VHH binders against F-box protein At2g23160. Designs and how they scored, part 3

Target 1, 307 residues: F-box protein At2g23160, of Arabidopsis thaliana (Mouse-ear cress) (q1ks79)
Amino acid sequence: MNSSSPISIDLIAEILSRVPSKSVARFRCVSKPWASMIRRPYFTELFLTRSSPKPCILFATVADGVWSFFSLPQYPYEKSSSASVAASAKFHVKFPPNNMRIGHNSDRRYFSYGYTSGLIYLYGDSSDDRSVICNPYTGEYAILPYLQRYRKTYSFLVFEPIEKQFKILFMAYLSGDRDHKILTVGTGNMKWRTIRCSLRYEIVSEGVSINGVLYYLGETSAWDNKDYDLKYDYAIVCFDIRSEKFIFFEIERFCRLINYKGKLAVIYFEDDVNYQSCLYRKKNYVEPDAINKLNVWVLEDVEKQEW

## First folded at step 4 (VHH)

Design s28 (from b12 with T100D L104E; framework vhh_brivekimig_d4)
Fold by ESMFold2-Fast, scan of step 4:
Structure s28 (fold): chain B 307 residues (1-307), chain A 121 residues (1-121)
Amino acid sequence: as target 1 above (307 residues)
Amino acid sequence: EVQLVESGGGVVQPGGSLRLSCAASGFTFSSYSMSWVRQAPGKGPEWVSSISGYGDSTLYADSVKGRFTISRDNSKNTLYLQMNSLRPEDTALYYCAKPDWSYEGTYFDLSSQGTLVTVSS
């Protein structure tokens, strides 16, 4: 099982022909056979790459702590079929190397992996595992310097477009600490550095990176934020990747964050779709078109917090 | 300070062999995958081969598969490329490279001098 997925390549091809690359959560909301297929110890991650000279769909399978990466052309073939798609799948690389293990315990909330600008960041599934950053097309990778692992950790791989540097932001959940760790990738002597965010929160969204700023939603109600006169239980946290500084602004309730034409947009659902209940209750997948009431707000100025 | 110093190039006849070496310093060598990249006269850089940090995984460009072998000695901080069955098309300046993660794709630090390989009859 080291070099091949136990999941049929034909099944992977069927999935890839049907759904967008960022759809793992959607797969967990479909029928029991699909939920079983993407459960621990086996699951499939889908990525749409835009940094490659030939745009393609990248997907990964994980089995027994070993990740295997494959690619498919993004565009449909003239002779489009599941068999043609499967025949075009190209194996690129497997890791971790040697006896290292990562990522086989997908139930752990502290486990994180990220993808941005052609690189994948994998965070180990135990405190003894090293973190890895890799290029899934070339097989190039770096084993990151050791960092103490906390329960329910969150981490983001981000790209700084001016200096063209990748950074990894590491944040602990349930610690109540304001200190976070950051690493600049690609330096000859990589070292974790400490940065501080005065606001305390639990991360409750995926990250969205736009023009050198990382955005995510924080839930603040469980934490001591006495230095702030907080009115609501949520805040959008904005991390400037270049300056490594945090700002935030309050938001009335839970929302989804999206990149809308290069601007941050928030989506409020009026209880029409509950993706969280879909994940743990194993409900059928609900298409976005099924949302009856949707409010979208576009952020015009991050520093002025104007919508 | 990161330094990469290539050596082992030379002139060889078609079908001949050469072994290139790269001495690395200024970083934790075993924590990085390493690559060989070549640049033929008047052409852009072409990726040739990569090796994992512990040497247990290797990748090759289709043009060199079965002819070239990449290896490393982490105790000496040295990367190697064994080149067999050389062809005139292999004539290029060969660079040892750490990965450089650019938004436009893979970019390698080719600031070192490289080592020249010339295949001619």
Scores: ipSAE 0.000, ipTM 0.202, lowest interface PAE 15.8, mean pLDDT 64

Design t01 (from z10 with L100F F104W; framework vhh_7z1x_3)
Fold by ESMFold2-Fast, scan of step 4:
Structure t01 (fold): chain B 307 residues (1-307), chain A 118 residues (1-118)
Amino acid sequence: as target 1 above (307 residues)
Amino acid sequence: QVQLVETGGGLVQPGGSLRLSCTASGFTFSYYAMNWVRQAPGKGLEWLSGISGSGGDTSYADSVKGRFTISRDNAKNTLYLQMNSLQPDDTAVYFCAKSFTGYWSDYWGQGTQVTVSS
């Protein structure tokens, strides 16, 4: 089969940018010219910007050592039963049995972005585990170069929006080490590099990536930071993804970090001390719903630390 | 310049076997996962199998699991797909694809035709 009328490449790009991600791979092989167009940078950026998937629940299941990724449509007022909902789950990709171990340890923290800029990042909790990145809609994936880890580590997948680069940052956990590992994902030689942060801390939050900067909360009180004359026990650490440089600013108490309308916001809990104790000891935890007052501040200027 | 060249396609009878090869150049082959994808006449793309850069991890679509085996030789920059118990529904153009982070595969070969017919 072929087409009888030529269509502008710009019009084809516009049409494909409005098609759900899971349908684009199928359309790619309808015509060789369409496949060439999809590889063009301007088309890729247009699709990522205009055809962002409607909010959906991405989830993974593990059976017989195989990870499987699914999506569920979000319909707040849908009348489906649990069986109907399961039947509506869209399968995307699975991984074979391997040395990857994730999310199965009560005393460790885990990192997974779920869905960040089109990709899911998974990392294991032991030095023998390998890390994986995948596109849950196309089924494409990459297993990253092995990195020997001495102890439990935090890892973050970040996206630099100007040059369209993904990077992965590996940081020490509980050690206060200043040396971290970073890898740029792409078509060049992928290898881990060492990068240094002069501030010493324990990471005590999930990461939040906003406009090319990764934010996370560090607890500094257990570590030697004499050169900084710190006033508080916490700092928000800011990693500039493009320049690969760290800055930080102190924060008065433990807080949650969120992306509020494209800006960094912090949420304080009324009973922070009790809340931290309960999180550490799962058998004595209290529901987050028990917190009856929240204070929220929005960071307007990260360089000047305006709230 | 990145190049992927598929070979090994042809005509085979139902129940037969065929081995496809893909020779890669222009990038550090062992650093990237590789995929096999096919397109049957009048149908969309179907992802079949993937293999990690080291070759330690593989994955398969349910339609080919147990019949197809993906492998690689990093010293030769070559990807393989061993196809057994071929069926008429396996008739398609088979593509070698380099994994891309961000959206989909960043490089594809020109494809090799496999026809399963009596």
Scores: ipSAE 0.000, ipTM 0.142, lowest interface PAE 15.9, mean pLDDT 62

Design t08 (from y03 with L101F R103G; framework vhh_7yz9_2)
Fold by ESMFold2-Fast, scan of step 4:
Structure t08 (fold): chain B 307 residues (1-307), chain A 117 residues (1-117)
Amino acid sequence: as target 1 above (307 residues)
Amino acid sequence: QWQLVESGGGLVQAGGSLRLSCTASGSIFSDYAMGWYRQTAGNEREWVAFISSGGYTTYADSVKGRFTISRDNAKNTVYLQMNSLKPEDTAVYYCAKGSWFTGYDYWGQGTPVTVSS
């Protein structure tokens, strides 16, 4: 009649979610039974989604053909000299890149990086560059299969919370192509696959991931979408990370997307151009009502598209 | 039901060689990516080598040029050939499979390697 199960997984997960990532890695190395608990989907989700690493600046360097990833603590106050900043850098991982390049003699970016659920993702802007993903807490890294690109692309590192998988999505930003590339990280069959989005757009926002869905803003006005009879020039594109399917819904104007307490929220700045001009010319004070020019809408259900 | 069993560890003199083996059993099929890690007393587990299902390999700087990872998919076995061993290579060596980046992987029980001077 009674359960002889161990202490509540919820309580243990709550404790682990508050432990620094390095301490969790050390803990895994100490005890085999506890390692099994950390590998449970529930613990992995809480560690990666709730155990936010302390705020830090992530950066990568290349010297003598070796990539190195570092973090620096974010200092809210100015007291760091160049020497002390270098001394406080935490080394995470390094690897020898094959066919990877960083341009020093250009204002063009030859690499970009992302940080999602505790992982560092580095990808090149050149068609010859390799992409790399690494776990800074364990030192694990992988050089991803080469994907030939002829144009600049947007890339998103996303976390699929049910199967506890990372995926990388590559999308052309100035192409009318509906086909995009996706790869599931860390499996024995790591290979690029093609996925299709029927809507044509230019990506005009950063991505926001909430509960297994990637959201971003697409501008549709420059592209042929006659089949959809669109009313507005913008759409919020929703990528279901697990099923790898796209849906979208129209939005009346440009907006910023944010994760507000686990819900997708959009921010419209009313009279943003006039607001800057008004601040400059009034030289007095900002009225309390100025904040009322900021409209915040929270999307309760993406399938129902309710605000 | 997923099990990884390491073997081949032991005592060896500096400059010597050892070959570690890791056999996957249970419901594991042999096309997953595999890796080797090591741990010394009081230190965190550190990555040593990685091999993909397609045979692509990577190595930690400390072992590059001395260690070789390989696999035999017909035997569900991954190997670590360790040459030019140094006292600093003394550790318990662990085999791992699965997704490196989700923390959802499987580990063996470890095989100890001691390199004498």
Scores: ipSAE 0.000, ipTM 0.186, lowest interface PAE 10.3, mean pLDDT 61

